# Designs tried in a protein design chat: VHH binders against Profilin-1 (pfn-1). Part 9

Target 1, 132 residues: Profilin-1 (pfn-1), of Caenorhabditis elegans (q9xw16)
Amino acid sequence: MSGWNAYIDTMTAAAPSIKRCAIVGAADGSVWARTEADNVFKASEEELKTFVALFNDVTQVPAKGADIEGVHYVVPRTEESLIFGKKENTGFFAVKTKSAVLIAVYEGPNEVAAQVRKAVESMQTYLNNAGY

## First folded at step 1 (VHH)

Design f38 (framework vhh_6fv0_2)
Fold by ESMFold2-Fast, scan of step 1:
Structure f38 (fold): chain B 132 residues (1-132), chain A 126 residues (1-126)
Amino acid sequence: as target 1 above (132 residues)
Amino acid sequence: QVQLQESGGGLVQPGGSLRLSCAASGFTFSSYDMYWVRQAPEKGLEWVSTISYSGSNTYYKDSVKGRFTVSRDNAKNTLYLQMNSLKPEDAAQYYCATHGSRLFTSQPSGDTFDYRGQGTQVTVSS
């Protein structure tokens, strides 16, 4: 898990509006790395297993929404490897790579969403190119 | 302070092609999803196409799929719409648009956009 912490640091440096994030296994939702201390990513193992399974058919997600850290988010649309959601002043972006799912939760006005999306998609590209 | 300026419209025969351009300034173009919308005579604004901030993801209105291609050049702050196999039903004023990060959807309502250019006219006639 230790090597994966550098990727968490890279994402949060690129988009300081990311409040909490994690890199989890695409097959089972096992946590490879996450933000800790005052910004600890608090999703349970059962919730993460359920969440990564949403990538098996992203077209079903807008009808149901998605749960992260016990918060139910409205998912307005999805893309092939991207699920994102909104609830009040919070939101998330989640992207799937070959072996991982990257999840970033942010807080603030909608102006921060574009920067968070950019950071998450940049890391997705990097990890796919690295074979993950 | 968002400024958008369209060009490339004109008169073309059915089956013809046109390439529209949109010059953007006043914002960090490379960080925003961009849209093409159109307004035909006596009709409301209609969404046509979406391109993500990076250019990796594109979406199209069903009636233009396979005929229109949206692209962007982030180094030049320019958005493009290549229109092939034009039909009379494609005749409209075409606008490039953005709404920053306020609302995300692949098929937004044309009236959703906060920022829109002055438009470029596309006429399809024999």
Scores: ipSAE 0.000, ipTM 0.123, lowest interface PAE 17.0, mean pLDDT 80

Design f39 (framework vhh_6fv0_2)
Fold by ESMFold2-Fast, scan of step 1:
Structure f39 (fold): chain B 132 residues (1-132), chain A 126 residues (1-126)
Amino acid sequence: as target 1 above (132 residues)
Amino acid sequence: QVQLQESGGGLVQPGGSLRLSCAASGFTFSSYDMYWVRQAPEKGLEWVSTISYSGSNTYYKDSVKGRFTVSRDNAKNTLYLQMNSLKPEDAAQYYCATVEIHTSGSTGKITYMDVRGQGTQVTVSS
């Protein structure tokens, strides 16, 4: 969708260390927009459905980790609307809004993780304020 | 003080090429993500391309994908934009920029602040 692609573009422009990202429906994991071409976000529909369901009880996630694009990530801790994980020099941040889940996979050291988190949380705030 | 100085603009025919440069000083260039933005005479600022601090990730506006290539040389504190297959709609003042992100308030609101140079003019004629 071109409308939702604008939000993907905003996040990747703000934090170019994002390798791949997507905006999906919070209820079902349906893809609203994702990065494409060389940066295509390649999670399956079933994986995304499983992933968004993690937000129903984030307290269980650190014990089992999370899978994105067939990669298993260690999740050190969670917040009410935030799941993040690490796998070697890659990681992800996922945040839930009223209607959506934003997922950003990045590559880089801890310093770039902070920029990615800020971009994702900024978008979360704007979408919540817009009623999404 | 952060300073950015663009160069390399000029007049080209449609289908021509230009290479823009941005010389950075006053900050640790290799620790910052860098941006190219442009402004046409009758339009607002438009994001064109982004490159990560290390150069490993690049992103482009849809209309320039496949035609523009952003790169950087951290040893020389220089950012580049190679522009191929230039179109009339690419005519604009081009700026390099870096972004500072400030977090404020208990709600976690974030403000983005851009630092830009004076720009370099790209004209694509007939």
Scores: ipSAE 0.005, ipTM 0.287, lowest interface PAE 9.9, mean pLDDT 81

Design f40 (framework vhh_6fv0_2)
Fold by ESMFold2-Fast, scan of step 1:
Structure f40 (fold): chain B 132 residues (1-132), chain A 127 residues (1-127)
Amino acid sequence: as target 1 above (132 residues)
Amino acid sequence: QVQLQESGGGLVQPGGSLRLSCAASGFTFDDYGMYWVRQAPEKGLEWVSTINSGGGTTYYKDSVKGRFTVSRDNAKNTLYLQMNSLKPEDAAQYYCAKYGSSPPPLPPHTYSGFDYRGQGTQVTVSS
């Protein structure tokens, strides 16, 4: 039942600066796959339910920010299916597909952020084209 | 030990054809799905094509659909990629790859994330 774990492996291989990553259901925030062991993605079920609901109206998010793994991130702006945030030297990119939300938490400078964004957006494009 | 040996690359003119081969050893070839991936100079690794263990199901990167055909011969432990109507954008080092002990979910992903990979075979397209 580890099918979605291969997608986690693909994103982390494409952007090694991803510290923690998850694929969750867009409807309920249920975890389909996440990084484990030393890189375990630690968001609670309640937090993820709240987080995926942000995609119902992304225009509201910059005013409030977003919480991931108990960390509050400033969200400078959103795009229709993209929420990204920053906190000091850390950040995240979250993208919504037809049925999933991909979340990648990273640490590093702007070059690292660009690589992480590219990795999650490319996976988003593939999954949407595949009907997911 | 898993070993993969790619061959069949070379220099071809735009519109030309090449057939790549990947000879596999060190594992039960017909138990695993296989991938072709490529890497152009100064570019990231790109997934090109996937074939399931039995050879009946294939997937392709959009830009190669209709031009490339992946196939396999399980009796010979060999994977093939027939490349027709080659374009300059197809110039790259081509690798075959086995996913880990668990095959990837379908549809296949478009990036690296492969368990094993051979040394590759170079494809050059004159422009």
Scores: ipSAE 0.006, ipTM 0.114, lowest interface PAE 9.5, mean pLDDT 80

Design f41 (framework vhh_6fv0_2)
Fold by ESMFold2-Fast, scan of step 1:
Structure f41 (fold): chain B 132 residues (1-132), chain A 126 residues (1-126)
Amino acid sequence: as target 1 above (132 residues)
Amino acid sequence: QVQLQESGGGLVQPGGSLRLSCAASGFTFDDYGMYWVRQAPEKGLEWVSTINSGGGTTYYKDSVKGRFTVSRDNAKNTLYLQMNSLKPEDAAQYYCARGYTHPPLPPPSKYGMDVRGQGTQVTVSS
């Protein structure tokens, strides 16, 4: 068990509606930790490299959307360090820290989305304060 | 059995160069980020450098940036540290260590090292 798996466990415990999630390097999209087995996060290295590069200019993202695990999401708007999207009853939240990007894929209604966003933003704050 | 074995240390004059090697065995080397750490006499362990599993991403302690280069050869299960422009302050026992994660990551105190070698001594004297 890697030490970064503890952060995955913390996020999924805080928001049980997270179906799959990962912590990846902000510079290259390399996977630090991800959910495994029945909840395996399936994004390819090429997809993650493309995805983390979106944080270089988040203002361009709503026009194009974002791809995660081969699924194209509509991105209605972005914030400086936050990209989120929806595809029917499925969605994601991705936040950038100093060194990492946290990605959480969830399924469920708006109440679920709010809980997932809260969990991801709390972890973002924690990691930034820890120097990551 | 998981093992790390350092070599390449020695005595060098200020401004000189050394290349350290770390031979890994007993685990899938390609799955782990690796670290170089050092310990000077009567001082604590000090992180020097990190390299990710693929070798494409590296991190360095501020005082060694531009002088040290970490690299790896996954086909040979070997980690390297090229040390140029050596200073007396670089004199220490140098250890390679296996990281807890696959990507590049400086070892924060909470992570520590899960496996560390026996070390190789670097002495810098005129």
Scores: ipSAE 0.000, ipTM 0.125, lowest interface PAE 10.7, mean pLDDT 82

Design f42 (from f40 with K98A Y99S G100Y S101G S102K L106A H109L G113H F114Y; framework vhh_6fv0_2)
Fold by ESMFold2-Fast, scan of step 1:
Structure f42 (fold): chain B 132 residues (1-132), chain A 127 residues (1-127)
Amino acid sequence: as target 1 above (132 residues)
Amino acid sequence: QVQLQESGGGLVQPGGSLRLSCAASGFTFDDYGMYWVRQAPEKGLEWVSTINSGGGTTYYKDSVKGRFTVSRDNAKNTLYLQMNSLKPEDAAQYYCAASYGKPPPAPPLTYSHYDYRGQGTQVTVSS
């Protein structure tokens, strides 16, 4: 029912290696849209609230990593509005806009990671330009 | 039966103005965020503008900001788009669309993601 699901569809079409993704509120981690069914994004409300709070000071994140869907990821570095991490053949990119956080979990090699990052950053730019 | 009916399109020269209207019926207009979207020949659907259910919050595609103004009259169940300083790249079929949400969700990128959509009104910009 939510128009936000159109953005989930757009990101997964642009980067088919995205296995699960979500758009959540930057203030509280509330889910606005997420992948469903066989690719359901499984993060709890408590985990998402903790995760979005990481954007308050991204410089602290590489020291402790990040948890998404009960999986602990190593975060090698961060940028002002970007947190990304890896665990073997899986990884994630998360970007913050004014009002939202986009989270995409993927599987695959470095070429796949670059495609996923591009899709997520493209959507971040679009939403920021739209005032979100 | 739900209906959204656009009007006000036409041919205008570059720099000209048009005012589009969208008459809504068959649903509680005041409960829906409203959208203007457009599609030019052989191009994809482009979001143009959003207005929330109360009319107090508006959003615009970057390339139309400052030139277009969206508004609504909930007493008349009507949505408007005032288009000023029209450019050739603004030529398209313009559609109004409705989606439930408070605040309104991010603008959908395909017709199938709107709850309701009209048949459109053609805008042509040429000399």
Scores: ipSAE 0.014, ipTM 0.231, lowest interface PAE 7.2, mean pLDDT 84

Design f43 (framework vhh_6fv0_2)
Fold by ESMFold2-Fast, scan of step 1:
Structure f43 (fold): chain B 132 residues (1-132), chain A 126 residues (1-126)
Amino acid sequence: as target 1 above (132 residues)
Amino acid sequence: QVQLQESGGGLVQPGGSLRLSCAASGFTFDDYGMYWVRQAPEKGLEWVSTINSGGGTTYYKDSVKGRFTVSRDNAKNTLYLQMNSLKPEDAAQYYCATRGYPPPIPPSSYTQFDYRGQGTQVTVSS
């Protein structure tokens, strides 16, 4: 019973189109919390270590894309502390805080993507202000 | 000696507006997320809104989105709730509250808060 599971619940309640999500350590990709059961976030520890390392220089990511749950996403551009991509009706938003990386995988049209981005960025701001 | 003190409640007609305030003392206000919660007669405590420590991130209960706005002034240790287009179902005792740190308990969870004030009554009647 991790306290961090409560943040997963908050994000999925704010944006129900989030299919799977996780909160991982920024330094090592260790999982602090993730969606489970029918919505299990399936990324391996090795994949997550590779993914969080992308935040060391986000400007390099659009050239190569990003892999999440064994799926290769095209990343059209990045913003400071934000990596996002889309593949047909599936996409993701990932943001870095002081100590964590939040990853949300969603399914739906652009209106859904905007809601997911807002939920993830709101949690990013909250955690940064809380010292994470 | 953590203390939260609400004010600004009153009687309004449907469609009216009220602005609630919460004065906080006894803790480092700008380190904590703050919450507005309410309790109507014969009902349980209900989460209404959340604002993060810096004031830049807000969350709302679906039924109040677009009508209520939460804000804070960290220099004055004060939390606010602007309530517009009030409906009869908004009538309740309103409390400001805060949760433990770290990590904060999510605003969508209906649990007892570490601290809440004595509340301010909002009545909506014709």
Scores: ipSAE 0.012, ipTM 0.134, lowest interface PAE 8.4, mean pLDDT 82

Design f44 (framework vhh_6fv0_2)
Fold by ESMFold2-Fast, scan of step 1:
Structure f44 (fold): chain B 132 residues (1-132), chain A 126 residues (1-126)
Amino acid sequence: as target 1 above (132 residues)
Amino acid sequence: QVQLQESGGGLVQPGGSLRLSCAASGFTFDDYGMYWVRQAPEKGLEWVSTINSGGGTTYYKDSVKGRFTVSRDNAKNTLYLQMNSLKPEDAAQYYCAKDYWSGYELSDTYSPFDYRGQGTQVTVSS
């Protein structure tokens, strides 16, 4: 049944600047897996439900930004199935698959943000091909 | 290397209009997305708008939608912000900013608060 933690481990191994991440259901924001212990992903269920609903129309997101773990991020643009934002040296990448949304919160300069995006998009491709 | 020079600010009455310009040099302008950000007294930098490298995709802060229009002229290495129906809440120092990564479409990493110029002051009062 549950093997989703292995995907969390894969993403965090691919991009060391990922501080916290989660895989949640695209329909309701229910948590399938998340980082725990010293790097626990702290978003509430209500916040995640609101967040995944942003993928219903990503063009509305830049106007208002996005909230993750109680932190408001500026989202100056979105792409088809990608929402990302930045606040100082902290940022996130979130991608939607058929059934899931992957969220990775990172810390570091722009050079490491590119690695985080690559890790998240690689997992997005894998999960879509696997039917999720 | 990267140089950004804003202009066009000034004092305007509520409901008035201003057109801001940003002259860019030191990089291949048409390879990068650009941003307008602002900072009011006692506040941090606030994102206002985004435009991709080709000019075909734009985004705006909710409070300025329908009033502000961002555009660019890649032949002149110039970014613009047309501001209509200005409100007292729009008073701020306005800066243009360059995306960190190059690419035809918007990069996968944005940096609206990096590589900005000296700014141009917008004051709205009666």
Scores: ipSAE 0.006, ipTM 0.385, lowest interface PAE 10.0, mean pLDDT 82

Design f45 (framework vhh_6fv0_2)
Fold by ESMFold2-Fast, scan of step 1:
Structure f45 (fold): chain B 132 residues (1-132), chain A 126 residues (1-126)
Amino acid sequence: as target 1 above (132 residues)
Amino acid sequence: QVQLQESGGGLVQPGGSLRLSCAASGFTFDDYGMYWVRQAPEKGLEWVSTINSGGGTTYYKDSVKGRFTVSRDNAKNTLYLQMNSLKPEDAAQYYCARGYDFWSETYLDSGPMDVRGQGTQVTVSS
């Protein structure tokens, strides 16, 4: 949808600790929208294609971890349609919708991680209800 | 049900070594990432190390890098922390923790963890 950047803005406003985020196609990892300028999300097309394929079987992810923007994250566990990772004071949440994957990279303690998760899951619900 | 039991703490001289163990029961150990966290008297919990479910990926607090090594034996449901070149500032109660708990009082900067053991005491004294 033209205006996918508005959804990026909505997520960032809901959780200011989000440093970078993107909305990508679930089938191929194609970028629909991402943060830009000083907060540019730097993942390559090849990395994103590999990342979205992790949602084909999330139970395998904790054994291998996940790579985003060339950074390897430890994935403690997964939930259905949710992959999250942690690397000291940096982490990410990624959720799958019908046709998209939302990825948010954040910095901060556990208190802000919950806000980031809530923002990403709220957008997941919205997009699923919108048929995406 | 879910239980974590630490052991291997003790008194050691500065520069000495200790190996901590954490025995896990009541859950499928190899499905979870694990943490080591520590707490000195009258101080907050500090994250020390993380290891993923398969054991191939590890992370460390900057002050322990090169001195501490985390490992796990999934066949034995056991997590380990090898501590070398111990310093007085390493003296603390050491806990192992299972991943996934966003609001855990155990460590606010470590990321999610949902259960912690009773701990094992490490004292560094000359």
Scores: ipSAE 0.000, ipTM 0.131, lowest interface PAE 13.8, mean pLDDT 80

Design f46 (from f40, 14 letters changed; framework vhh_6fv0_2)
Fold by ESMFold2-Fast, scan of step 1:
Structure f46 (fold): chain B 132 residues (1-132), chain A 127 residues (1-127)
Amino acid sequence: as target 1 above (132 residues)
Amino acid sequence: QVQLQESGGGLVQPGGSLRLSCAASGFTFDDYGMYWVRQAPEKGLEWVSTINSGGGTTYYKDSVKGRFTVSRDNAKNTLYLQMNSLKPEDAAQYYCAAEYSSGWYDLTESYPSYDYRGQGTQVTVSS
């Protein structure tokens, strides 16, 4: 299965602590797929456009933080293709591929964060190898 | 019962040095990765450095590499930050933070989800 919703399903199955997630276009933040219904990823397209632009210079992000779903997250540090943030008992991991940005919001302690990061980075590798 | 107490902050001139200490009590210090984080007025919390539970692995914010050195003394339950060549941009409240490390995930997964954080020590840089 190669539909974009199948990748959402794969990530949430691999890391059940993911509460909401999305796959968006790296150039414009347009939503390709997202969790829906009771787990709807509710970031606006304007917010997502602003968010994906952070990958143009990740070194500036820790000083300012990042906004996802109207929530301001502290971003402690970044890596070249990874932005992650934390606010109280919630957090996110966002990774950039050639054409996409994957965003996963989770709840829980850092033991579950490790599983979420692994799921997101595994999907990042898969999509890069698939040419996205 | 758990306590993290920072000390060593103060006023220094640009180019000066300070050594911060963090005294830990109420938990098994050797089982925890440790962090230095800072917050300047009207700015967000900013990660500065990480040291693993054994002290052999360290990470630094790019802007402090070569100027700051983190270390720990597990026998004394104490974390240190040696700050050299201080710049005005380094002025902030500095906090130590601790997070349990199970050893089954890498150190990047731990920050900023710390289990404990201290009250901080103020660093002011002015000429």
Scores: ipSAE 0.000, ipTM 0.130, lowest interface PAE 13.7, mean pLDDT 81

Design f47 (framework vhh_6fv0_2)
Fold by ESMFold2-Fast, scan of step 1:
Structure f47 (fold): chain B 132 residues (1-132), chain A 126 residues (1-126)
Amino acid sequence: as target 1 above (132 residues)
Amino acid sequence: QVQLQESGGGLVQPGGSLRLSCAASGFTFDDYGMYWVRQAPEKGLEWVSTINSGGGTTYYKDSVKGRFTVSRDNAKNTLYLQMNSLKPEDAAQYYCATDYLGSWYESTDYSPFDIRGQGTQVTVSS
């Protein structure tokens, strides 16, 4: 496995309800890898820079919400390294590692969300153990 | 068991004030954000205000900004909504809500506002 695209492929294979996802730098929101083509992750550099800065103080995120791909999500609460949101039938999970932020956007009912969360948290654990 | 109980509603004239309270029990109140939502007689649920777990960060629906103030007393497990300059369009059943044990992935129909109490009625008329 070389390059960050292999990790994107692993997450989407583990949770097929992930519609789009990305791995970005925790310090600056720079894109390391993202889904492309029919599943292109569309967030701008400015939006991603703003988004990863939310992890500097996650207590500020509930109620204000978060913007991903130009869509505003309600964020009901946060955990130390987890931000998640919901907008009707669409949602996201974002987790922070030592050096990266993983963002997965999904569509589907609540049972699907649990599978997506598990896939994202499993990759978070793997990357942390690998020193990222 | 999670319980929320609203109080403080009533009948007021336009321009009047009310203070709503929400008594919470059955969970660690100071670890979770709280919400005020309302439902007018012929409308759906409408988000009004949010306060974070520590009480330092608040957000409001545009139409109530400058008139409503949300606050909380974590020592008393109580949430408040101070409503000033009330308008006829503010008339509704008011509910408090939390996301405790109501993660939206725990059920097929959960939303952040599904964990709420019985509500308290606010009527604005003369």
Scores: ipSAE 0.000, ipTM 0.168, lowest interface PAE 12.7, mean pLDDT 80

Design f48 (framework vhh_6fv0_2)
Fold by ESMFold2-Fast, scan of step 1:
Structure f48 (fold): chain B 132 residues (1-132), chain A 126 residues (1-126)
Amino acid sequence: as target 1 above (132 residues)
Amino acid sequence: QVQLQESGGGLVQPGGSLRLSCAASGFTFDDYGMYWVRQAPEKGLEWVSTINSGGGTTYYKDSVKGRFTVSRDNAKNTLYLQMNSLKPEDAAQYYCAKRYSGSLWYKTPSHGFDYRGQGTQVTVSS
């Protein structure tokens, strides 16, 4: 039977540089879908609850950074519904929709980051238009 | 096979209450967290509430906090949603879903997703 996993597959197909990703509930950080097996997204329920709460006031995030999968990322700036971070050769993009937060972790240089951002923002638009 | 059967929906006026039930079979109910999700006629599927396997930890969509209460009876393999102070925007088809392997297990026709039960309709109108 299908589920939210189809959205994970769509994102990873659009940006193959995504190493791990997840779709989580905006209210509580509950996992709706995530990459599995060797690419499993390994955030705890407590970490995700803390992470999605950052969207309540994104202007505070650059001063503190953000934690995903036990890794602390520097967040250089935020936009209203976008948090992104960097840690050496790794980074993430997270976007909020009405009901969900999409998180994609990638590895590679700035050229790769641009492709990942485009994939995440395209999915954000799609889900918002679908009422999520 | 996993089977989920929702019931308890109906027509209420704004400010009214309903109690939804979900009867589960085909899996070890007390090993899984459970969800309530809903879909209004013109909208996509929306997460409403989550309860962990033991029933001690619950989460809610912001707009339903303080009005809805999720609970479960593991001895009866049944999930509940108590809905108080219902608003017109709560009108939707309500589905229960089982968490598995880090994902929601439910259906939305507009997105090609499958849910585990038929759902139960909640209508709020005066």
Scores: ipSAE 0.000, ipTM 0.119, lowest interface PAE 15.5, mean pLDDT 79

Design f49 (framework vhh_6fv0_2)
Fold by ESMFold2-Fast, scan of step 1:
Structure f49 (fold): chain B 132 residues (1-132), chain A 126 residues (1-126)
Amino acid sequence: as target 1 above (132 residues)
Amino acid sequence: QVQLQESGGGLVQPGGSLRLSCAASGFTFDDYGMYWVRQAPEKGLEWVSTINSGGGTTYYKDSVKGRFTVSRDNAKNTLYLQMNSLKPEDAAQYYCARKYGTLYWSHPSQRTFDYRGQGTQVTVSS
């Protein structure tokens, strides 16, 4: 699908604490779109392939954590289509749709986490309804 | 009767400036975040800028950063977009839109907001 950069722009506008984000293929972790320049999402293709495979069995993730952009995150728990983690002052939310995985990395206190989660879940709902 | 009415578009030369306005009515304007979106004839709908309900927080599409400035006057129920250093690729129909709940989605071929105006045309001659 052309135009995926518009979703990145929309997601970063929805939650001010999102520092970096990406939309990747659920099957292989291929990058469809990501933040660039000063806010470049810098996960490797190999790391993303490993990350999206976590959605095959999210119940195993809290025991081992998750790696994004070379940072190891503690994952306290998961939901069927949601993985989130924390590492000091940074955190992430990742959700799976039919064809995509949306990843948003944020920085700041716990007070901003709820806004980031809401932004990511809203895009998840929209993309699922659009057939993605 | 929620309504959004854009104005201020026109023909401008590359490097020129335009200021767009959006008059809002039928709802409590200062309760909602607002955004500007645009659509060129051969392209999908693109998000351009977002401003929060109080006007203190703004976001921009990377290609317009430093050139465009969004602002609002809540006392007048009016949203603005100041466009400087206009480029041919900025030519499009520009719409103001009201944020739908917590959704800021701007899909290229679909409506992703609860209300949008009729738009104002911006043409950049080359």
Scores: ipSAE 0.000, ipTM 0.133, lowest interface PAE 14.8, mean pLDDT 81

